# Designs tried in a protein design chat: miniprotein binders against q56y42. Part 16

Target 1, 350 residues: q56y42
Amino acid sequence: CSNNTSNITTFKPLKLPLFWPWQKVKMGPLSVSPMGFGTWAWGNQLLWGYQTSMDDQLQQAFELALENGINLFDTADSYGTGRLNGQSERLLGKFIKESQGLKGKQNEVVVATKFAAYPWRLTSGQFVNACRASLDRLQIDQLGIGQLHWSTASYAPLQELVLWDGLVQMYEKGLVRAVGVSNYGPQQLVKIHDYLKTRGVPLCSAQVQFSLLSMGKEQLEIKSICDELGIRLISYSPLGLGMLTGKYSSSKLPTGPRSLLFRQILPGLEPLLLALSEIAKKRGKTMPQVAINWCICKGTVPIPGIKSVRHVEDNLGALGWKLTNDEQLQLEYAAKESPKSMIQNIFQTR
Key: E = the ipSAE of ESMFold2; O = the ipSAE of OpenDDE; V2 = 0.75 times the mean of E and O plus 0.25 times the DockQ between their complexes.

## First folded at step 10 (miniprotein)

Design f5 (at its last look DockQ between E and O 0.84; V2 from the best seeds 0.77)
Fold by ESMFold2, look of step 10:
Structure f5 (fold): chain B 350 residues (1-350), chain A 98 residues (1-98)
Amino acid sequence: as target 1 above (350 residues)
Amino acid sequence: SPEEVLQKADELFKEIQEALKRGDLEAVRELLLRLFELVYRILEEAREKGNPEAIELMERFYEIFLRLVEAFEYGDMEAFKRLLDELKELAQEIKRAL
């Protein structure tokens, strides 16, 4: 055949990683990137206008994250518009399977998914079957982290014990490498930790809304419990759904359907936005990168959302550096001056 | 009784709309949980009694309610209001089936 390829240069310039391997963090038996990505928007036609024509761009964003050392991707069996068909999981599974960079290495991605506490999940076997269904949609043999999406303690306490037993069985059967919870408050978090511990199952992660706009007394108590018990806190909505980006302020409110939320929270946020801006300028970073870096510096693993290559590029800039202790205190002091904070998930327990 | 609980759910729909109108999003959050607990209770009791429509109604309730919560958390109040109307219509279907 006459098809030949030749290169005049044989040496490829050194490309430094965004973060070093020793900057990975422990989540139970797992070693994960210091930031992950959430797939909440994937398949969501209602809030983010998902269309299948976007799949190539989403896959490119996934590949960019992977190429830069990100290995944690968070999804849920309830993500996606429609009949609870797990569209977000299906997209993530498709991207993992089709990835050229992962051929033969699909198990190097740490998939974290969440199993909804649906009322038809009434036995531990039914909850294990939910995990098997997630594995089928993802087209993988084992999850990194299987998470109970919310507690049923306030309305179905007997179901919750069954779901906890389901997590034990998922772990014992090898369907998940680790187990976690989402939207658990301080009291319920201690209870499930103790329950799993007596059954030989470590609780590796707790996922809650945690950010410079969501660090009130209860969220700080959750973090303290996680630190003491060896549970890794996963921070969702680390940018306050856009309020920490600097795009809006009390004098520049958004128009449209989200204006009510912003009008409730943005007034009085000026000290925090100024602190973010000053630190971002000093460091040659963006305000989102500073806000995400703060979550990393607190020992949490933030999972900002993915919609595009540009979003991934922006968020990757949060890696490879650390706020000083003084900068962290500056941000925390300014955040405490805010008269409002993000509203917690309705299912977050005490 | 199911009729009394569904009457309380109708009152919660009104309270949610009133709280949203005054911008009290913490009240909306609390009321959404109360609404969820009431509708969950009715449908779970119907399921335990062997009502053949209860499971399908539960599936539809969760399909709408989880999207409603998602819209609330994201702050998309147009989507929230549309989904709240859908949930209100489903509550009427639950009244007819139970």
Scores: ipSAE 0.821, ipTM 0.925, lowest interface PAE 1.0, mean pLDDT 89
Fold by OpenDDE base, look of step 10:
Structure f5 (fold): chain B 350 residues (1-350), chain A 98 residues (1-98)
Amino acid sequence: as target 1 above (350 residues)
Amino acid sequence: SPEEVLQKADELFKEIQEALKRGDLEAVRELLLRLFELVYRILEEAREKGNPEAIELMERFYEIFLRLVEAFEYGDMEAFKRLLDELKELAQEIKRAL
């Protein structure tokens, strides 16, 4: 009697994506999930304490994001510290390649990398070579979005023109599906848009800090310009480094290296934290989910950091629903009552 | 002169440290950008003049400065202070090389 142990392949129930697939947003020629994930922590030993032993957990977090219909992953060629330079791209490339969920659909993943404006990138050809080096680390033939990581206009305006021509050339060569920028202020954003437009290259994205803690005059102006020019705003730090999570308050300050920053911003944040908490409770959501959903409702694509399965699960709960206009206004009003906003990137232009 | 520019860098380092003590992070941001622009110009001028050390110093400067920016954005003020000290040491090396 041969006991045929039928391998019951436990069909993992197809976790329906937490949002409808038709909720994908346009970013130039691309269709992306309403939220992406940022990979800044990947390879960051200094600030995040990255270790290669975390790679399996990062892979699981990546797979969970894919399984839930996330297709936008933001990275940079400068991510990873010291000997781990480019580690974020290497890991992302590995995870895309090894993904069982993608099964030949690797091209459905929109990789958005950022090319550093390194001072030794003095020619458009060298900047195109930076794109090729990112493609090699990612083990893909074409990027979704090639981004200039910051403007050099303030200190090296001649280099900036070379980098802009590099964006044109990488697009014309088909190395990227679209081009974008990061840390561009409103004036410089218009300039690069016009430059690229004259060369037949659409600027598809602008990545800036945008959250309930970063919705000042400049951010609103950038948003307005993006809406007018058909540029998709990518919002980094949608949680304000965790200040919008409700984990911390003026009475419950974080310990450790970030305590100074939090002590500066958390005082007077109570109206915003209260509004987030009330709406979260009313919606059966978490404060982070409300804060991310606000970024989506504002027509931006938030890119919270992917650090663990739990963070992915928590952030995915920001999808499949929308804040009402009244809830958005309530949050924005409470945010305006906050005496301090988040500090902008050092290279954020005007 | 390179010496005058380096003296200005030393002043900016002091001002950054004072702004940090005050918890004036916006002042720190502005002063860091000025420090960056200053050191970048010196190194770029040295590179243009064909100084062979300027390339290596520029690479080291950028690596430290990018990590400094990341630390600042992440709000890790301990990492930021360490990196600022490293940058100050590098500024002294630049002062000896140029």
Scores: ipSAE 0.667, ipTM 0.870, lowest interface PAE 1.0, mean pLDDT 90
ESMFold2 (binder alone), look of step 10: mean pLDDT 84; pTM 0.804

Design f6 (at its last look DockQ between E and O 0.84; V2 from the best seeds 0.77)
Fold by OpenDDE base, look of step 10:
Structure f6 (fold): chain B 350 residues (1-350), chain A 98 residues (1-98)
Amino acid sequence: as target 1 above (350 residues)
Amino acid sequence: SPEEVLQKADELFKEIQEALKRGDLEAVRELLLRLYELVYRILEEAREKGNPEAIELMERFLEIFLRLVEAFEYGDMEAFKRLLDELKELAQEIKRAL
């Protein structure tokens, strides 16, 4: 009696793609998902309470993102606290390598890392070595995007030129597919773009805080410059540290360490929270999904942080639909009624 | 002089603490950038003088400072205060090594 164990091919239900291939966003030579994920929490013991026991959960969150067509992961060489410095890159490299979904397609993952403008990076060669150290931690031969994490123009303009030459050299050496910047204001963004252009290096991305809580004159100007120069804006903190989630309000302040910041911004945020809630209800979506979708509709690539599978699932719900122009305007109007915006990075230039 | 720079750092630490008490987070942001600029200059001067102890302390200061910035951006004011106190102590160590 030959027991023909019928291989029940478990038809994984054809998960309809959350976005179509033509909805991929160009970022210089790269094609990325309309949303990426940030990995700042990975290795952050101080603010997130990272423990190595969380690595399996982070891996599952990463795999879920990949399974849903996310191919942009943002990291930095400075991510990870103390002895865990570079842990975010190490984890990302591990997860890319171990990914069963990627089987020979590891190069479809766009790793966007940020190199800190550390004061000891005084030569372009040292900055190129920072790129090599990131490649080693990531266990990859080439980065998707090498980013300058912040400008030194305000305090060390001579160092900034060295760092810019470092970006050129990273590109010329093929260590990165593209170069980008973070925390550049409008004026400094034009300067680096022109500097790189004269050297045949395309500036592909500018990463700034951009959300319904960070859409001031400066952010709109950066967006306009990015659109004019063919630079893709990457929007970090698309949820405004969670203020755009509807979890908190003026009547429901968070407890704990962020309570001060939230007490300052949540009062007068009611019009925006109401607009988010109304649109979310109308769309059968969550407020976070609406807030992220707004960033996508504005032509940015939002990079919400990965902390768990649940956060990935929730954020993935921002894909496969678009806010109407009227819904975008409603949100933007309500956002303008908010008396306070998010605080910018200390290194955000003009 | 290194002493004048350190006095300026002590002033900035005081101003940051006062801005925090007022809840003036934008003032804190500006003062943090000024503190970073000051630390950058001290580190440059320490390198030019070839003071390895001062360089090591300044590198440690910068590491903690970046964590302070992360705490500020994340809005963790408890972590921020702890890190600010740690930086203030380390600044006194740097003052003794210069």
Scores: ipSAE 0.721, ipTM 0.891, lowest interface PAE 0.9, mean pLDDT 91
Fold by ESMFold2, look of step 10:
Structure f6 (fold): chain B 350 residues (1-350), chain A 98 residues (1-98)
Amino acid sequence: as target 1 above (350 residues)
Amino acid sequence: SPEEVLQKADELFKEIQEALKRGDLEAVRELLLRLYELVYRILEEAREKGNPEAIELMERFLEIFLRLVEAFEYGDMEAFKRLLDELKELAQEIKRAL
């Protein structure tokens, strides 16, 4: 969309909207949309009631994301329950292969997957083979990002060193364009960065829970380290698993199996939910769109989940505009007044 | 002793259930990590001693445990309780295989 030619003085190039999905951002050697999508629900029969009959609607949601400039999709080799283990990767690969809009351009999709630190992955060769198995399920020759799903430092530090060497080998063998980590705290993040740097392998991303409900001292320290070291923070659960949508409040709690979690966190969120609602109304946006836009404003790449075409349509509205600095401060002030935050992954390190 | 650490696992199951009853989700999170670490050590010992029946059961236990963690993080306490019960039953099978 640029008409700009050097030394032409009679016209100016087009000014693109902020956070426009076709204006990519850097993630190591990769160029990604300013928001990606997560595929945790794909193949998850236990928590999301996945059935094979849903594949067509998931494919339509995937196509809508592509048509609107999204190129980052996050999955994991552990996604899918029971006999559907690995199904998330299989579905993503199928949708990429079958996409008419990607004919001859399948490698423009940046696939990020995660390799679980299973207790039976005890050699670097086994970890490399996990990557090859992911590539087979995805039906692609190279990943955008291969990520270690969590650190084993707290209980199996020798295993972790083996898994780090596995990431090095994945990169050196050309199986991944870049490597990343998930659920790494500040101390372990610095350690793996130094380890990989010495070996010529750039750590391009760190994926952690980061949102207006997960922005405490430790999360902000991770973000600061990422900024200093040139690591892109990928924000998972940017909507606080639904708490930032405006659907529920302390006076309108959900019933059913998730009510305990919501009862622990929603009390005291009224200032944040009000701030989200006020800004959403002012900007002609939804509360989820404001919460996701905030993550992007902080320099992270959020990856909300793909559940339906409607949810993808709404999440895409987080792009193409930017919260003012005053609006960001209003949200952050309201978030700091919250008495509770999201509970971190059990493997999240310091 | 493997039997001693399995008895500690039974105590952790009870502590997890009690913490959940009182709504202390941070306690549940900490106890889940302690349970994982304990079972990881039992699996390591079973491998060193060459007990293939225990190894298979322990690997099944840890696979289900990761689904329990997923249910906890999502906040689905019905799924969490069902998976916790399944793990308790599998722990009885593991005790007999040792």
Scores: ipSAE 0.774, ipTM 0.903, lowest interface PAE 1.2, mean pLDDT 88
ESMFold2 (binder alone), look of step 10: mean pLDDT 81; pTM 0.750

## First folded at step 11 (miniprotein)

Design g1 (at its last look DockQ between E and O 0.93; V2 from the best seeds 0.79)
Fold by OpenDDE base, look of step 11:
Structure g1 (fold): chain B 350 residues (1-350), chain A 98 residues (1-98)
Amino acid sequence: as target 1 above (350 residues)
Amino acid sequence: SPEEVLQKADELFKEIQEALKRGDLEAVRELLLRLWELVYRILEEAREKGNPEAIELMERFFEIFLRLVEAFEYGDMEAFKRLLDELKELVQEIKRAL
């Protein structure tokens, strides 16, 4: 009696995509997921307690993001502390190369790195060399987006022109598919756009702090200029360092290193936290998912931090649905009732 | 003079520490930018004059300052205070080298 063990081909159920291909966001010549992931925690020992023993967990989180159609990953050449300088780019390059899900599709990943305006980057050639060093750490031939990490206009305006010419040269040499900036205010954003336009280089992205805690006059002006100029706004800190998660309140302040910042901002957030909670409950979503979805509905690409599989799963729940206009207005009204906003980057220009 | 500018840096460090005690984080942000602009100008002028130590001091200052900015943005005030003390010590080294 020959036991024919029928190979039951377990049909893995076709997981429906969290978003459709036509819901991808245009960013210059690139097509990106409606949300990306930021990698600031990667290699940061001082603030995040990074250890190399976490690399397997970060790889699993990255692979889960890819499997769910996330193709935008934000990094910087300055990410990683001390001896781990550039560790974020090294890890991202390793994970792209080792990802079995990307076999033949590595080029669908949009790496957006940020080049620091280090004081010793005094020539356009040195800034182009910073791009090459990022490509080497990433183990790729071309970046998706090369970003200037901040403007030097306030303290070194001559250096800024050199860095802008460096961005032009990166694009002309084909080292980057597109050019972007971070921490630019509305006036400086127009200036770099016009400078790049005269050289045939399109400015594709502007990365700023944009959230329900960072939606002031300046952020709305930046958004308006981005919409007029065809620039995509990338929203960093969409969760306001966790203040928009509902984990903390005026009656339940965090202990430890962030306690001072949270004590300053959490008092008066009750209307916003209530509106987030009510909408989250009504939608069968979490407060973080609502806060991220608001950034998407505003036409930005949010880049929440990636640290674990759980954080990826939680953030992926922000996709495949939209807040109504009334729900957006309710959140924005409640956010305006909050007397305190997030602190902006020290290098954020006007 | 480099000495007068470094005396202003010592004043800015006191003002930053006082703003931190008050919990005035916006004042801390403005004072940090002024401190950066001040030290950058001194070290850049020293570099332009051909001082070989100015480049190394700029690199060390900026490395600590960048981590200080990251700690501030993250709201880690313990890391911020440690890095601020390191930065203050380095400004005293700059004062002796120039």
Scores: ipSAE 0.773, ipTM 0.912, lowest interface PAE 0.9, mean pLDDT 92
Fold by ESMFold2, look of step 11:
Structure g1 (fold): chain B 350 residues (1-350), chain A 98 residues (1-98)
Amino acid sequence: as target 1 above (350 residues)
Amino acid sequence: SPEEVLQKADELFKEIQEALKRGDLEAVRELLLRLWELVYRILEEAREKGNPEAIELMERFFEIFLRLVEAFEYGDMEAFKRLLDELKELVQEIKRAL
């Protein structure tokens, strides 16, 4: 093992990796870290208060993730608000290109992006062109994973088949190493898997809201299908928009624009929040780290968001250890006692 | 007819606002999908007839709608209400152009 020194003036203690290289998981033809990071906040002025002045901090957070063995980064062509549409992809591409740790190894990072099912994407060629536009914003020649952002089956089933053919074409043209879907329910997931398999295209990933607040019958069915068919489940919103952090409770509600959502869900979460707190204390971890570790223990790849260096540091503590089976069951039982769960994406199908 | 369906859209906006006032977020979710589907069908029919305003209106409507969906999923009800108002105004513009 060679000693590594940062170009930064500050002393950096010698560290072992948070997870060993053999802990990586298969995602189709890809080998990915057991946790990735999501970039929804990058370029989002509306919900996350993004300003260009934050770019250096985001780059430092990205570098920290790389230094600790993270190679999966999830973005989307719709990420970024207003004139910053596509900014998440542009930032990710910039950080990959400028990374000293990736010099000569840029292809070892797995970029996952998502293509919005806009009504004007009516031909497979238009969908392939959306992929090329993403590659241009990212400044790379090939995606790790190209994903449909949501299914159109509920309102435009003919468009959905065209988009499925678009995935086939982008795979055949070598624009993506693998394909995936987001917000597909159990029935549509099986249908697209069979469609792609017949055409020699392996479906490598399915991305859904999956957490201790989003593990109802349908989400567990999706996970079961993924396990049976060799599809890797990617868990988005693993912290339930912050409800699993311990910052809030039924007696300590947030003020402001998210208070309505929190008022509906938090009152029933006391058993789960207590279980998280007890396990976090016993393990010398934080409640977010326990919640994310649970997703990893279930065989999913969680993608918490990158907001700051401090948040990445905390989330990285979810790696390098495992909840016991009893601790997992304790959390799951406490979660099922809660009367409310997160509301699913409006486009998630059956 | 497009005019009759657009009147139904006005009613859906009112139902969404009522559901939000009573805190029924699952109802809001269901109503949002109905609104998306309703306007999608109108604008697709206009596009198939070669109406160039339909394409521009479709792009504007669905861009704002995606921001609305994001605000809903994140739980930012202040942003949600502002974007909902923008969509209501756009539907009036659609009525004038169709």
Scores: ipSAE 0.707, ipTM 0.881, lowest interface PAE 1.5, mean pLDDT 87
ESMFold2 (binder alone), look of step 11: mean pLDDT 85; pTM 0.827

Design g2 (at its last fold request DockQ between E and O 0.86; V2 from the best seeds 0.86)
Fold by ESMFold2, look of step 12:
Structure g2 (fold): chain B 350 residues (1-350), chain A 98 residues (1-98)
Amino acid sequence: as target 1 above (350 residues)
Amino acid sequence: SPEEVLQKLDELFKEIQEALKRGDLEAVRELLLRLWELVYRILEEAREKGNPEAIELMERFFEIFLRLVEAFEYGDMEAFKRLLDELKELAQEIKRAL
């Protein structure tokens, strides 16, 4: 307009972050976002129907997460099926390298990967070489967190000691900034903590299935040990692989190959699903956002999966607020009324 | 004896299929671990005796077994059944290579 000119400099409003820097959580030497993202679906043709035509959407989803302050991404050397073995790590590395938002600061992303306890990994050197192969696929020089994917204690206790020494060597060689484990039960978690401690290596994270559908006696014992020992619990499957989304109920089951799983667990969840729905409505949130926020309120770092831009948009809404203590207790009471819970990983130890 | 171990392998496959048919997912979880425990023992013996063909087959077995476990955890029972059939075929190849 002839009457309106830019006679003075106007300052652009500061874009407010979805969460403040002091809301980041400590994970050993690392400062991570209060939620991360998992990449199990990346390259998984078998279960998730991955096709390379999806890569652009996955990259956009990754960029959206970064733009909103997420810095923790979890992958594994076993992610990717068939000819796409290792594809999850390759995609994550590609997205980090190509990100304009990370230009000059790629090392600010905390990459957590997991090394499978394959039966051919029989020496600590072989386990260190698995870490080097992961770094090569990721195209980075150092991991944020190197994790043993599961314990071999149930079938190969001698292999496990070799893998523990491999974690020590990865840390001592500077290949990882932090060491963690996944699928460790309470007793074995204490054992590896003590083993690493006597060798000067802090155990910084324990990744287990933890959610409103996976908070039984054993999982709570794991959390208690983590709290006592200064280990950060990373919650995988925080949405119960879809059970906690509100899309399905015992009267509205999914069609297809997963219907058996849902038929086994959904009956009896109506009080929990109702409590999630009521709190979501009250807060102007979605049921997934409430379920993820609960994990955050428990002091864990949940890692929901990146499947699409839409899913990341929704999951980001779990940040920037907290359930009240009364709301947490309401959800926990409703969850304890459930006759069933998620089945734990077959390798999770005592 | 080796014959007893191989017979137990056949029994475990049958038990897994029966547990899945009745919808007893907790039993399936327990049996899957026992299946791998058994195969791992056979693998250790094959390594000690220097049987590279059997070793290679059992390492392939684990690659498929890991996908079977993931299908079970995800709840994809069509993938689970197909992968279980693949493992049964590999078990026969392992028997022949021993």
Scores: ipSAE 0.883, ipTM 0.947, lowest interface PAE 0.7, mean pLDDT 90
Fold by OpenDDE base, look of step 11:
Structure g2 (fold): chain B 350 residues (1-350), chain A 98 residues (1-98)
Amino acid sequence: as target 1 above (350 residues)
Amino acid sequence: SPEEVLQKLDELFKEIQEALKRGDLEAVRELLLRLWELVYRILEEAREKGNPEAIELMERFFEIFLRLVEAFEYGDMEAFKRLLDELKELAQEIKRAL
């Protein structure tokens, strides 16, 4: 009696995509997922307690993001502390190379790195060399987006022109598919756009702090200019460092290192936290998912931090649905009633 | 004068510590930018004079300063205070090299 063990090919159920291909966002010549992931925690020992023993967990989180159609990953050449300088780019390059899910589609991943405006980057050639060093750490021939990390206009306007010429040269040499900026205000954003346009280089992205805690006059003006100029706004800190998560309130302040900042901002956020909670409950979603979905509905690409599989799963729940216009207005009204804004980057220009 | 620049450096560190004690984070943000601008000008002058020791110390200062900015943005005031103390010590080394 030959026992024919029928190999039951377990059909993995076709996981429906969280978003359709036509819901991808245009960013210059690139097509990106409606949300990306930020990698600031990667190699950061001081603020995040990074250890190399976490690399397997970060790889699993990255692979889960890819499997769910996320193709935008934001990094910087300055990410990673001390001896781990550039560790974020090294890890991202390793994970792209080792990912079995990509199966020769590594070029579908849009790496967006940011080049620091270090005071020793005095020539356009040195800034181009920073791009090459990022490509070497990433183990790729071409970046998706090369970003200037901040403007030097306030303290070193001559250096800024050199860095802008460096962006032009990166594009002309084919080292980057597109160029972007971070921490630019409305006036400086127009100036770099016009400078790049005269050289045939399209400015594709502007990365700023944009959330329900960072939607003031300046952020709305940046958004308006981006829409007029065909620039995609990338929103960093979409969760306001966790203040928009509902984990903390005026009655439940955090203890430890961030307690001062949270004690200053959380008192008076009650209307916004209530509106987030009500909409989250009505939608069967979490407060973080609602806060991220709001950034998407405002026409930005949010880049929440990636640290674990759980954080990826939670943030992926922000996709495949949209807030109504009325729900967006309710959140924006409640945010205006709670007029405590996040602290801006020290290099954020006007 | 070099002495006036060094005095302004000590004053900025004092003002940052006082603003931090008051919990005035917006004043801290403005003072951090002024500190960056001041050390940037000192670095330009050190390059013009050809002082390689001062240049190396100031390049290290800016690397630590970026970590200070990250700590500030994240709101880790314990990390911020430690990094600010490290920058104050390094500022005294820069003063001796100028």
Scores: ipSAE 0.869, ipTM 0.944, lowest interface PAE 0.6, mean pLDDT 92
ESMFold2, look of step 11: ipSAE 0.875; ipTM 0.944
ESMFold2 (binder alone), look of step 11: mean pLDDT 82; pTM 0.778
ESMFold2 (binder alone), look of step 12: mean pLDDT 82; pTM 0.787
OpenDDE base, look of step 12: ipSAE 0.858; ipTM 0.941
ESMFold2, look of step 13: ipSAE 0.874; ipTM 0.945
ESMFold2 (binder alone), look of step 13: mean pLDDT 81; pTM 0.776
OpenDDE base, look of step 13: ipSAE 0.864; ipTM 0.942
ESMFold2, fold request of step 14: ipSAE 0.855, 0.858, 0.830; ipTM 0.937, 0.939, 0.929
ESMFold2 (binder alone), fold request of step 14: mean pLDDT 82, 83, 81; pTM 0.791, 0.798, 0.772
OpenDDE base, fold request of step 14: ipSAE 0.861, 0.859, 0.856; ipTM 0.941, 0.940, 0.940
ESMFold2, look of step 14: ipSAE 0.873; ipTM 0.943
ESMFold2 (binder alone), look of step 14: mean pLDDT 82; pTM 0.780
OpenDDE base, look of step 14: ipSAE 0.861; ipTM 0.942

